# Ledger of designs, part 6: VH-VL binders against q8mxu4

Target 1, 107 residues: q8mxu4
Amino acid sequence: MCDRDDCASIASRCTGETIICAFVESITPPKIRDKTGTYELKCPFAEGFTMEIGDLFLFHFVFDGSSEKCTRLTPIPKMLAMVYEKLLKDLRKAKKEGKMIISPTAN

## First folded at step 1 (VH-VL)

Design t04 (framework fv_tislelizumab)
Fold by ESMFold2-Fast, scan of step 1:
Structure t04 (fold): chain C 107 residues (1-107), chain A 118 residues (1-118), chain B 107 residues (1-107)
Amino acid sequence: as target 1 above (107 residues)
Amino acid sequence: QVQLQESGPGLVKPSETLSLTCTVSGGSLSDYYVHWIRQPPGKGLEWIGVIYYSGDTNYNPSLKSRVTISKDTSKNQVSLKLSSVTAADTAVYYCARGFDYSYYMDVWGQGTTVTVSS
Amino acid sequence: DIVMTQSPDSLAVSLGERATINCKSSQSVSSYVAWYQQKPGQPPKLLINWASTRESGVPDRFSGSGYGTDFTLTISSLQAEDVAVYYCQQYYSTPLTFGQGTKLEIK
């Protein structure tokens, strides 16, 4: 199981479930941007979802020590550019304050 | 108030490696990103790359094979190395502060002029 | 790579009149656009981020607008100290790219 504080970033490859807030920067190769930078994913996205550049999601990853897989995506509704700006600021603030705004988890 | 200041040799010979340092005061490197940007004489701005809180980096693909950005948090310094320089690398080089989720730059150094000539 | 194209390359505006600078991206960048002001011999200064959010300390005569591919920087009443080159920048996707700059002069 991953400690929430240690596993909030895609750069952290903790064993267990990691929940991050990120937007899609690129589909091919698959890149996401979170609070610590832009990262290329080495795992397939959860089935049933179509990813578009600029989409904002809560990404649920499971890392088993040798591979990652994305087990759940929770889309954040797209409205206006200014709404996205506020949402990203709020998410950034919540993460910096040590709050996990991602609930519930898959378990 | 955070301030950034670039320093380096000013003159570098073709085929050599350019090494620049960005010294940070008034803040901690662990709290923000540092970008490197350059501006050739009379031209616009070109993004070189960024170093994140973690020490991970992201480079402009046009420069990636020649660029290394690193940091020493104990000295509050970020370094830029650019190998195999040519006259096309003559520019003013800036370091600038960036933030989470967004790569706009709110605080810039004064810039340091680098001329590539024999 | 996303190409940012500014227009015009230069413009002259009388003191007290409105100045408008345009920036067009080769693909949608949502609201991920910043505007910078650069005076001779000085580094660029951030004016606007997230397309329309003024940086702290920037006079309210400066405003940004736009979404997707078309962005505008407006100076509602030109002052002498506003003479500079203005750059737009996208941060939607890496590599980060800048417009070629617009030189603003007094006529």
Scores: ipSAE 0.016, ipTM 0.655, lowest interface PAE 6.9, mean pLDDT 79

Design t05 (framework fv_tislelizumab)
Fold by ESMFold2-Fast, scan of step 1:
Structure t05 (fold): chain C 107 residues (1-107), chain A 119 residues (1-119), chain B 107 residues (1-107)
Amino acid sequence: as target 1 above (107 residues)
Amino acid sequence: QVQLQESGPGLVKPSETLSLTCTVSGGSISSYYVHWIRQPPGKGLEWIGVIYYSGSTNYNPSLKSRVTISKDTSKNQVSLKLSSVTAADTAVYYCARDYDFWSGYLDVWGQGTTVTVSS
Amino acid sequence: DIVMTQSPDSLAVSLGERATINCKSSQSISSYVAWYQQKPGQPPKLLINYASTRESGVPDRFSGSGYGTDFTLTISSLQAEDVAVYYCQQYDSTPWTFGQGTKLEIK
């Protein structure tokens, strides 16, 4: 279980799922950065993804205690980074209150 | 033009909780991150923690068990509470602004408030 | 934690001469270094961010350089108003850490 959703909090590993807003800091080695600091990925960025240094994404990670797996990348406009941070806070609050319903279908 | 101003008690007794307030003027506290930094007499700077735009916090691990940072957007204030104080907590305490989502530097600082821990 | 070590602890330089202050990190931190100036009774003032980017309003005699583990703050022609303690700070990862400070005085 990750209790914080940012680069600084995942640096020491955790278990469970997290979503962070971060930009690509380095391709080799693979590093991402957000406001709180950097995180070096355990595995290289997936082949076939056209990622450039400075690209901003929502990274959906699943941690098993040893490494992370990125299950989804959602590109976001750089100027909306703080808006997405607020949105993630609101989603985390809703999940804790049991008001967020997870469905296998998009709708 | 944004200004930060710290306030709190000058003296705190050992084992008590220190409470400080940072009042923001000239801008909305919801538009940036606020950090707390302290400086013991004749020593260097120590980062205490930050409260982010979202309201999430991050603390220096050396102080994490004793520190709480919170904000009240209606009052435009950030608060720092430090529990179980000792003489080692005697310092000037600063609050500082972190303006840019992608930066990690402190561009606007308060004047600082002196805290002495003494019986 | 990343340890920031400055050298020298104190430095005396004649007016108009070059002053050089060094900062070393215990780990590679890319360019995530800021430099601050602090005068007695005042809060620190930001001079340089991202290792070499001068803050608006800071005189051009101040410059920063470095990458990785070795960083330098240079004052090309010392003025009387530059007497202060100078601090480097890393913001690569939390906790943010500062160097111990370098006291700059006029010879």
Scores: ipSAE 0.007, ipTM 0.609, lowest interface PAE 9.3, mean pLDDT 81

Design t06 (framework fv_tislelizumab)
Fold by ESMFold2-Fast, scan of step 1:
Structure t06 (fold): chain C 107 residues (1-107), chain A 119 residues (1-119), chain B 107 residues (1-107)
Amino acid sequence: as target 1 above (107 residues)
Amino acid sequence: QVQLQESGPGLVKPSETLSLTCTVSGFSLSSYYVHWIRQPPGKGLEWIGVIYYSGSTNYNPSLKSRVTISKDTSKNQVSLKLSSVTAADTAVYYCARESYGDYWYFDLWGQGTTVTVSS
Amino acid sequence: DIVMTQSPDSLAVSLGERATINCKSSESVSSYVAWYQQKPGQPPKLLINWASTRESGVPDRFSGSGYGTDFTLTISSLQAEDVAVYYCQQYYSTPYTFGQGTKLEIK
């Protein structure tokens, strides 16, 4: 099983539950990007949450065995709000100041 | 000067479509989100929706069937269209910006434009 | 939708005295609350974001506090120019919602 408390890269994920750190690349279809690449999600973003392209989110993935499909995707802010708030604030500030570079999605 | 300025017809007849424009200056729409908020006379504030730097939109569910927000980045303008208006749509309409890179709050507002829906 | 409820609806405070305005959310919004000041004939002006972070150019007498469901805006020493309607707003989830407003007057 994956370590739920650590941010895992999308390419290295295992079965069970894990926390993924990734940028939102596309809402429809749902795509996220991390250090290993851009990935289309097999489940939609959780309803009731505002997702902005380019935002960094902590996602709670629930994987269906070895299929590499997610059965549920939930933004972490509601579960780990204070940690997420600090991280999001610092990362958004870095983007605004031009300190973080996000490469365009490769074809 | 950095500013947002709303403009529109002032008076709209019931059942017609309300069309408003927000013109921005001193910053690029490519780096900011623009929101529309309204305030009926003597009442509180109601969020209408947002257009993101990407051109994607998100609307208040209570208005989603009637509202469209669009932008023309070459003209630095954001447009709001609200169809099938009634007296309940009488309000001051504001556009406001949200800085990309900050939390979702409105750091700069336009002066507001008054819209009256009457026969 | 998250409902934001302010108390009191109106408040009269003497010059130089402390004014306190409360805001309660129907569910936890963590620290995702902003406070606005609106004077007659003017648009709202951002005072406080992220529950307690004072906006640039806002006088030190304004402060915000709170977490979860209970938030407070405090004006430590009321000045004549502080006469206005004050609104709280949550930006934890869409649709963004505002309190009904608190009218602050000089006693």
Scores: ipSAE 0.006, ipTM 0.565, lowest interface PAE 14.2, mean pLDDT 76

Design t07 (framework fv_tislelizumab)
Fold by ESMFold2-Fast, scan of step 1:
Structure t07 (fold): chain C 107 residues (1-107), chain A 120 residues (1-120), chain B 107 residues (1-107)
Amino acid sequence: as target 1 above (107 residues)
Amino acid sequence: QVQLQESGPGLVKPSETLSLTCTVSGGSISDYYVHWIRQPPGKGLEWIGVIYTSGSTNYNPSLKSRVTISKDTSKNQVSLKLSSVTAADTAVYYCARDFEWLLYYGMDVWGQGTTVTVSS
Amino acid sequence: DIVMTQSPDSLAVSLGERATINCKSSQSVSSNVAWYQQKPGQPPKLLINDASTRESGVPDRFSGSGYGTDFTLTISSLQAEDVAVYYCQQSYSTPYTFGQGTKLEIK
C-alpha cells in the first residue's frame, strides 16, 4: 500500500499511481518542486501543454518500486492547486490522527 | 520593497502604436509575473495581459491582435506595445506584479499609472 | 469570458457602521476572487485575495467571504479613510475580469 504523500515525495520507494501538486522549477532538464524538495523527472513534460517556470501543475506518477514513470502532466488553475495541496495536508493530518483513510491511487 | 513605475507618451495619434515602459526597482522582474491593466476615464479596470518569469505571455483576447508585452531583464523593464490605437484606448495604464511562488494570483504592488490620451 | 457583477453601484454608510459589497460571477470561480480599493488619483490596492485572505497591512475590519459565484466584501466599522471605489476580480480563468466597481461614500 502507498499513500499519496509518501509516493509523491519519495516516488522510487513506492508502487502504484498517485497525483501531486508541484511548481515547475526547470523545463530542461525537467524538474518540479513541492514542499518537500526538488525532483528531476525521468521523462519530458507532456506535449500539448504550455508549462512555464513557476507554474503550478498536477503530475501523474506511475511507480514500479525501482523507478518512476511520468504517465501524464496536466496544467491546473491556481484554485485547484490550492485545493489539492489542502487535500494532501488534510489526508496527512487524518492519517496521523488514526482516522480512516481511503487509498489515493486515483481520484 | 519593490516599486513599479510606468512611463511613455501622454498623447498618441489614432492609428499609431502606443509604447509604454514599466521600470522595476527594489526587486527583479525575474522573480515575479508582471501584468498590464488599464482604466478609461470614469470607468472600471480592464486586464490587458501578463508576462511570466519565463518570458512567455498571455493576453486578453479582446486585445490580442494588437498587444505585445516584452521584458528586458538587463534593464529590469517590462514593455507594453498596443498597435492601431483609437480613442477607445484612452486610459490610465498600470503595471502590477504577482508572485509566482504564491498560491494566489493577486496583484499586490502597482505602479502609480500613466495617462494616455488618443486624439488627433 | 467570465463576467463579474457588483452590487450596489454606490453605497453611503455612516462612520462606524457596517458596509457590505457583493460580487457575482457568471460561472463558478471557486475561491479565486480578489478585492481592490481605489482612491481618486491612486492605483488600486489589493485588500483581499483568494476570497478571504487579507493582505498584510490591511486592517482587520476588512473581511472577504464566498465561494463559487457569490462573494462579499465587508467593512465591519467604516472609517473616513475607507471612502473609495471597490473592485472584485476573478483569477480563475483568463482573461482575468473585474467587476464594474462599487463607490463607497460617507452618509
Scores: ipSAE 0.005, ipTM 0.566, lowest interface PAE 13.3, mean pLDDT 76

Design t08 (framework fv_tislelizumab)
Fold by ESMFold2-Fast, scan of step 1:
Structure t08 (fold): chain C 107 residues (1-107), chain A 120 residues (1-120), chain B 107 residues (1-107)
Amino acid sequence: as target 1 above (107 residues)
Amino acid sequence: QVQLQESGPGLVKPSETLSLTCTVSGGSISSYYVHWIRQPPGKGLEWIGVIYWSGSTNYNPSLKSRVTISKDTSKNQVSLKLSSVTAADTAVYYCARDYYDSSGYYMDVWGQGTTVTVSS
Amino acid sequence: DIVMTQSPDSLAVSLGERATINCKSSQDVSSYVAWYQQKPGQPPKLLINYASTRESGVPDRFSGSGYGTDFTLTISSLQAEDVAVYYCQQYYSWPLTFGQGTKLEIK
């Protein structure tokens, strides 16, 4: 399970989940937009979140094993979504430049 | 590299509408957010508002009733309009970039600033 | 609105000595604080983001630290070109707010 309040640990804790960093394009119907296009969601935005067109969120698509579609879509505040996106970008850059030490599998 | 340049009237009379333009070069405004920040003479920085690459806006509540930020992507320009100006609106006005995939709402590239004086 | 309070308002430090500028937020802002340097007649320049991440091209003598409500910008060995006004800025919540600024001068 992903911890929404700890963006630094999100990538390492998300088991079996698909994470999308996207902008809110439309509230009704719910649509999100990322670098690959605009997508209409079949799952509603989670209760308790105030969404405005143009807000950036990190969306968790959670599947409960029996569903053909996402059973839960939980937005993450823009600040956390942006930090997570930058963290992934920085980690990929560091790995490509050989600055990140990857522990070998001890078999 | 990306550069931003503000332009405006320099002098505006009380009760009139201030109109400023931010021209972007070296990059497309569709790739980032643009903020407006102002600084009265000898004072600190005050955030005015932001326009997202989608065209949606968010304004400082203290200025929301008077401020409008808009953009023209074909001209690569962002505009700020501030109505009903008073002497308290005298400041250097900056536009600044907030790259959409940055780690948050902070400004990595700033324009040089344009001075606005409100005086009769 | 989140209020950012800097201390001191003005600071005089000898060349080569350590300069410390403090910034306190009226509520928890996690690590969502940036620091800017502004020299006379120039726009602000971003130095630090996410409380402690130094921007590319910023000298190693500049460092940021803090979490929650208390943040610090440190210049480990003051150089003549560091004379400027320094601002902290929170980006945890709208509207974005800046500290009132700290004027750094040579002693």
Scores: ipSAE 0.007, ipTM 0.580, lowest interface PAE 13.8, mean pLDDT 77

Design t09 (framework fv_tislelizumab)
Fold by ESMFold2-Fast, scan of step 1:
Structure t09 (fold): chain C 107 residues (1-107), chain A 121 residues (1-121), chain B 107 residues (1-107)
Amino acid sequence: as target 1 above (107 residues)
Amino acid sequence: QVQLQESGPGLVKPSETLSLTCTVSGGSISSYYVHWIRQPPGKGLEWIGVIYYSGDTNYNPSLKSRVTISKDTSKNQVSLKLSSVTAADTAVYYCARGEYDILTGYYMDVWGQGTTVTVSS
Amino acid sequence: DIVMTQSPDSLAVSLGERATINCKSSQSVSSYVAWYQQKPGQPPKLLINWASTRESGVPDRFSGSGYGTDFTLTISSLQAEDVAVYYCQQYDSTPLTFGQGTKLEIK
């Protein structure tokens, strides 16, 4: 179980699912960034998405304690930075209520 | 142009709470990250924490139990409170601006002049 | 926490000569390094961000380089007004951390 839904708290030793709202920092290697730090993905970004550095996405990770499963993505529309934290709080509430829809990725 | 100016008591007694204010002009605190950094006499820089445009905060873990950063958008001011002060908290305290997002908000491009705080009985 | 270590602690360089200041991080910070100049009685001034991007108004004699764990600030031809303490700062993750500073003096 991951302690928090942010880049600084994510760990490959966690088990379960984590949803992080973060910016694309780097495509090769694949890195994401939020206000707590940077996380380098174990899997490449999902095929089928046009990704640019600075794009904001909801990233869905699945950890089984031994490996990170491939990221699943929900794109967040471009917006003023000042709404980022509010959006993140809203997304975490939706996850707790089971109302969040995550775009499927190729397995 | 954006300018930041710190103000506070200058002298604080041990065990009391230090309260500092950062007044911002030429821009809105709701558009920027505002950081607090301190510098003890003859020493280097220590990051205290940041308040985001949303009002959320992130603190240095070494100070987290004693620090509160808050803002008053109607006055365009950011405040720092540090509880249970000791002589080790004697420093020049700076507020500084980071640009508006996570990619540019964590380096500080505009700094206040600094305010000296001495903890002494 | 990411520890930033500068070398040397102090440096004396003749006018017109090259000054080089090094900064090492305890773990990779990619390009998330800024450099500051602090003159006596003044707040720090941002010189360089993104390891190598010069801030507007900073003279061309200042340059930054590096990636990962090793970073360098170079002043190609030292001027009298460059006497200051120089700090590196990582912004890969919180808490944000600074090097201990390098004091630059004229020989």
Scores: ipSAE 0.014, ipTM 0.638, lowest interface PAE 8.0, mean pLDDT 81

Design t10 (framework fv_tislelizumab)
Fold by ESMFold2-Fast, scan of step 1:
Formats: sequence, structure tokens, C-alpha cells
Structure t10 (fold): chain C 107 residues (1-107), chain A 121 residues (1-121), chain B 107 residues (1-107)
Amino acid sequence: as target 1 above (107 residues)
Amino acid sequence: QVQLQESGPGLVKPSETLSLTCTVSGGSISDYYVHWIRQPPGKGLEWIGVIYYSGSTNYNPSLKSRVTISKDTSKNQVSLKLSSVTAADTAVYYCARDLDYVWGSYYMDVWGQGTTVTVSS
Amino acid sequence: DIVMTQSPDSLAVSLGERATINCKSSQSVSSNVAWYQQKPGQPPKLLINYASTRESGVPDRFSGSGYGTDFTLTISSLQAEDVAVYYCQQYYSTPYTFGQGTKLEIK
């Protein structure tokens, strides 16, 4: 279980799943940014997904130390802000309690 | 409403470790980020660091080797330790809330009153 | 580190007149800029977030604008209670940085 879910924190090695809310900073090289910093992805963005610099996404990762697998991207439009807040709160509570985390992109 | 209150020793000797506490009421520190900011007499604001709801931290690179921020969720408190202090560390120290999971809330919306720290022998 | 530079360092404006404070960042920070008001002996108070969103309880004479590297705080009609030091802050990336402050005084 990875307990780091922001760009500054995931630069440290961890294992397990995490979900990060971040902006697309750069496509080549692939970088994401949030208010804590910038993180360069060790895996390419998901194939078949269109994105532009400045787009806001939920990034779903699986970590095994310094390696990562980018598994899903969910765009966050302003209209979903309240739903997003609720989802993150529930997700963080579940993670804290050691429960299996269901990706918010699945619903 | 949420309130933050800093507390500390007031006077610290050079080379010692400064320890400050931020006590939060009206809300849980598990629901937001907490920042530490300082302001030397007659000068501007300097960001020291932040502790995330997860307990992870991020520090200003200029202070990173001397700073530790930690929290005790059972007491609803955040602590700042700054080692090897000098006269340059004399400042008013503030803690401030940052509501991390609310889209569009990436700023410090609630600040403590500040606690004055003087480094002098 | 991103450097935030305010201009002017000090400004004297007559009651009822318009006051304008500028803030420039050394690189693009998108809209991730906040403005704070600090009166003597008090902590900073958040006025504007996300470059232009006024905080609840802040008088409508205060407005913010800008994007990228150039930001402005405007007080449309100066009141006596507005005498303070004003700071801009970027929260685009850590370390978070503040402008040097602009001291606003009555002529």
C-alpha cells in the first residue's frame, strides 16, 4: 500500500496503488504537476488516450519501488468538483483503514 | 470554524533546536495539508514546508537539512523542529491550513496568530 | 525556484482612488496565484485565490486578474481600512514562494 498521493511524495519509493490528481505538464517527456511539484512518469501515458498540456486528471498508479505502471486516467472537469472531493475523501478513508481501494475511474 | 494556534519557547539559544507546535480546533488535521511559514522582523514571508494528510512532508530546499515537520492526529497537532538555529532564524512563525482535496483549493485559507521566536544568547 | 516580484514596493493612494499592485513570476504559474493582506501585528489574510476568485467575506472592491507570468490586484476605491502590506504567492510548485510585498498607504 502506497500512502503517498501527490507529485512530491511519489518521487520516494513505495509499493502498492495510489491515485494522484495532477495537471499534464509535458507530453515528451511525460510529466505531471500538482501544487507540491512535478513528477516525470517512468511509463508513457496510456495508449489511445488524448490529452493536452494543462489538462487535469486522476492518475492511477501501481508502484513496485522505483518502477510504476500507469493504469488509468480520468479527466476532471469543474462540474465534477463536488463529486471529486467526496471520492477522494472516501478513498483516503478506505486507504487509511487498509481496505482494498476501488479505482474512482470505475464509477 | 477552524482555528490554528502556534506555541513555542519564545527564546532559543544559538546552535539549539527550535520546537514549535500548531494546535488545530474546529476541524481535523487529517482532512488538509498544514504549512509552516515564517516572517523575520520587517521582512516578507518565507515558506518552510508542509505536511500532507498522509503524514508525508515537503520542505523548502534552503531549510531541508535542518527542518522536520510531524503530526499527532490524536492530539490534532502539527510540530515543527528546526535544528542548529542562528540569529537568522529569528522570526514570527505561522502555521496555515491548505484544503488539499477540494478542487480549486490550493492556497492557505486559515492562518494561526503566529508565535515570535528570538534566537539570542 | 520560482521568483515572485511585486511592483511597486510601496504605493500611496488617496481615499476613494484606484490602487493597482502588480506581481510577476519568473516562469508561468498558470492561474495558481493567491493574494494576501497583512495588517500590523496580524497574520496574513487570504483575499484572492486562483488569480481572480475572491474569498468569502472579502469586499467586492478587491479584484484579481492575470495568467501565466503577470498578475494584478486591484482595489477599485481605497478605504482607510485597506492600509496594509499585500503579498502575492504562487502555489504552482514547491517551494511555494511569495512576492516581497507592497506597502499600501494613504496619501
Scores: ipSAE 0.006, ipTM 0.588, lowest interface PAE 11.1, mean pLDDT 80

Design t11 (framework fv_tislelizumab)
Fold by ESMFold2-Fast, scan of step 1:
Structure t11 (fold): chain C 107 residues (1-107), chain A 123 residues (1-123), chain B 107 residues (1-107)
Amino acid sequence: as target 1 above (107 residues)
Amino acid sequence: QVQLQESGPGLVKPSETLSLTCTVSGGSISSYYVHWIRQPPGKGLEWIGVIYTSGSTNYNPSLKSRVTISKDTSKNQVSLKLSSVTAADTAVYYCAREDYYGSGSYLYYMDVWGQGTTVTVSS
Amino acid sequence: DIVMTQSPDSLAVSLGERATINCKSSQSVSSYVAWYQQKPGQPPKLLINDASTRESGVPDRFSGSGYGTDFTLTISSLQAEDVAVYYCQQYDSWPLTFGQGTKLEIK
């Protein structure tokens, strides 16, 4: 089933695609950190690609049945990365307290 | 209901590679994370590693050089390979589910466990 | 690695009495602690997640509490079927780690 808590992300998984917003935790070996933990990528970072530990990216993966392949890396500016980090902390706190996060800007 | 079942050889010789399979029924391995945990006779639980829905893996650093976890989505199976085994690898091996989409939040714990398969390393 | 230390190693409690098992982490794990029950010849069964949230189907005599580094599992009125080994587990940081286990017996 593809409609549990994030329809776009779940739909991507169902079609073999996954988009993960994550921080670079290690470059060699390539590791990323999101709200679910730290993961070592099977897709190495492209040679010559400029990134630093702590940078935030959207990682676009395609699952081909045997392994995931990273198809795209979209960098997110550091200022927005700070906002996302705070959002993740707020989300973790809400999960711990059993509360829903409600935003005035949510439709 | 999701069920996990481990299978593999009951006896493995020292220095050989141990190969175990976790077969999943009632759900797809593409919808959750699968962990491997082991328990030596009379001892506690040791986390071995996890394979994510993406196919990426994370291993216990103490075992990382010897462990490989993989999956075959067409067979709905997760496999564990542990190389260069010794008597210290004698244990009951479990596979267990972390339901990523359960309750709309990342669970981070294992809610469904297989029955376990006993592995004895002996010549 | 985060080390989880349980106390006591074994505990004998009379039927109907309160049993308390403690779990300490070597560093803060917030509320990211789960408790498992394991009976002889059986796999572990999840009882509590997020330190204090009881899993569906688990009797209300089981309760968890704690935050940071100190956690407790309480059985308010011991039943014969509660004889088992109990494990705490942290999931704040990788690798996932378990306590050494507490064997609960009837006096």
Scores: ipSAE 0.000, ipTM 0.561, lowest interface PAE 15.1, mean pLDDT 77

Design u01 (framework fv_utomilumab)
Fold by ESMFold2-Fast, scan of step 1:
Structure u01 (fold): chain C 107 residues (1-107), chain A 118 residues (1-118), chain B 108 residues (1-108)
Amino acid sequence: as target 1 above (107 residues)
Amino acid sequence: EVQLVQSGAEVKKPGESLRISCKGSGYSFTSYWISWVRQMPGKGLEWMGKIDPSDSYTNYSPSFQGQVTISADKSISTAYLQWSSLKASDTAMYYCARDWGYSYFDYWGQGTLVTVSS
Amino acid sequence: SYELTQPPSVSVSPGQTASITCSGDKLGDKYAHWYQQKPGQSPVLVIYQDSKRPSGIPERFSGSNSGNTATLTISGTQAMDEADYYCQSADSSGTYVVFGGGTKLTVL
């Protein structure tokens, strides 16, 4: 059972492996923001990604259903870093083309 | 500027309880995990587990689950490692370390030597 | 269970390049970190995330990680580099920390 504030928000979306769409609010310390609030990550952002405060990302979370525990962020394997970078580029392109709905975040 | 300061050496008998401490300073204590690492005399490093001081959420190595309790008091920036009943095999140097999400340890305490003998 | 394997010892002469390996299944898909420990002292982080140096660590320390093997390289090895070196990563689930068995570096 997850008893953290950010676990409650993540747990409502966690079935198996979950990818959550959120904005970067701070890089050091790493913080993300979505419509439900600001959450500090216990993992730094993976190197190799181009990111700035205000960028929109997908964050990969692993829910450990076997132990009823939620892992907010599993370290991203280096091979998967390229997949996430491509995904970010595809999402930014879709947003510019009006193919994505974006929730309000910090101004 | 960043420091982790651990409690002093302990000499105990089997069956006794013990709690050792690790006090962080020079950084936001609740923004990092604290990991505990054991080193038996002449042996290598073994990760025991870690705690998020912001809410006391813990993650234990399977080898140490049920053997020790990790806790923290964020009001005094201190993490703890506790045994309910010590064994001679608990004789070791115990380190605390500041932990990032990729589980690398950028700052280490000076260590607490625990000796358990009759 | 996931294991990291290091050679137990490496010997080099002053000024030589020392190479310490750390082997694990698909280790290159994960981050490897390296610690230096001198007798009676706490471990010191010398390389993190495969190849990055913390502030204060000499440039002669470098790291790499690909395939199944991470490597710590010390160029122009000095007597003060004599120590035990430990590699570290996560297990296959990414949940638990794993240390290698350590390598004693002797500088003669």
Scores: ipSAE 0.007, ipTM 0.579, lowest interface PAE 13.9, mean pLDDT 76

Design u02 (framework fv_utomilumab)
Fold by ESMFold2-Fast, scan of step 1:
Structure u02 (fold): chain C 107 residues (1-107), chain A 118 residues (1-118), chain B 108 residues (1-108)
Amino acid sequence: as target 1 above (107 residues)
Amino acid sequence: EVQLVQSGAEVKKPGESLRISCKGSGYSFTDYWISWVRQMPGKGLEWMGKIYPGDSDTNYSPSFQGQVTISADKSISTAYLQWSSLKASDTAMYYCAREGYYDSFDYWGQGTLVTVSS
Amino acid sequence: SYELTQPPSVSVSPGQTASITCSGDKLGDKYAHWYQQKPGQSPVLVIYQDSKRPSGIPERFSGSNSGNTATLTISGTQAMDEADYYCQAWDSSTDYVVFGGGTKLTVL
């Protein structure tokens, strides 16, 4: 179960939450794909959600000091370009305001 | 418990200035956008604009740009909606609401009734 | 300017299914949210992201969104469901929020 198990094989490590925007590449075995590559998850996708290959989600991982845990799965609208445009605007806005942005990635 | 508590009802005359408030509690006030929504008597909901209290960034609906000012004081977890000169057409219920995912409004204030009459 | 259109009123008999529509250009490419407002009360979020229910909202409430139309469906409609219902969407190109005109649901 991704809600309580180590879900990511190569997620970035930090003491807080790591957010990865990725496509569902495979349900069984569970795989996600982002800009940096395709990654196999060590646990299945969370129960209670419907997922189709090609759906875009935000995967939330928490590092508890010893392992990565999948804590939340957030679906992205099918209008991917629109969502991406908004995210880029928000990132530029945060930079303009002089805020440090920690970009969680799987590298 | 997340709560948004708004200031009490106002009765004003045309030309008067007014500021109403929305106080957030039970969550990190600086981390969520607060929107203002107008509902004229017997009419529907109209989005007026929003503020991010962490940096006071604002975004206004074109219909309300220049008509009102939205501000926030993060030290007291309070957002404000202000008019420099009220008109009779400003008579309405005004709601504040917290924005959740994809600009859904997950929590609402109780509303502030503003009546402007001569 | 982006606009959402709802029928002004919908009537349903107790126990029957009510359907309230919300139309907008390519609305299915955006997320639709739905609010219930009873007289003298603040709006309450009943459906978010097209089809998801907040904690505490009865299972008889459901939603869908495709093409130009989002639909709020209330199964086994009860007298307590009588209210005004508003759809809402976020237009990412402008960062503006848009509400539909509202639908008065009457349970006869």
Scores: ipSAE 0.028, ipTM 0.643, lowest interface PAE 4.5, mean pLDDT 81

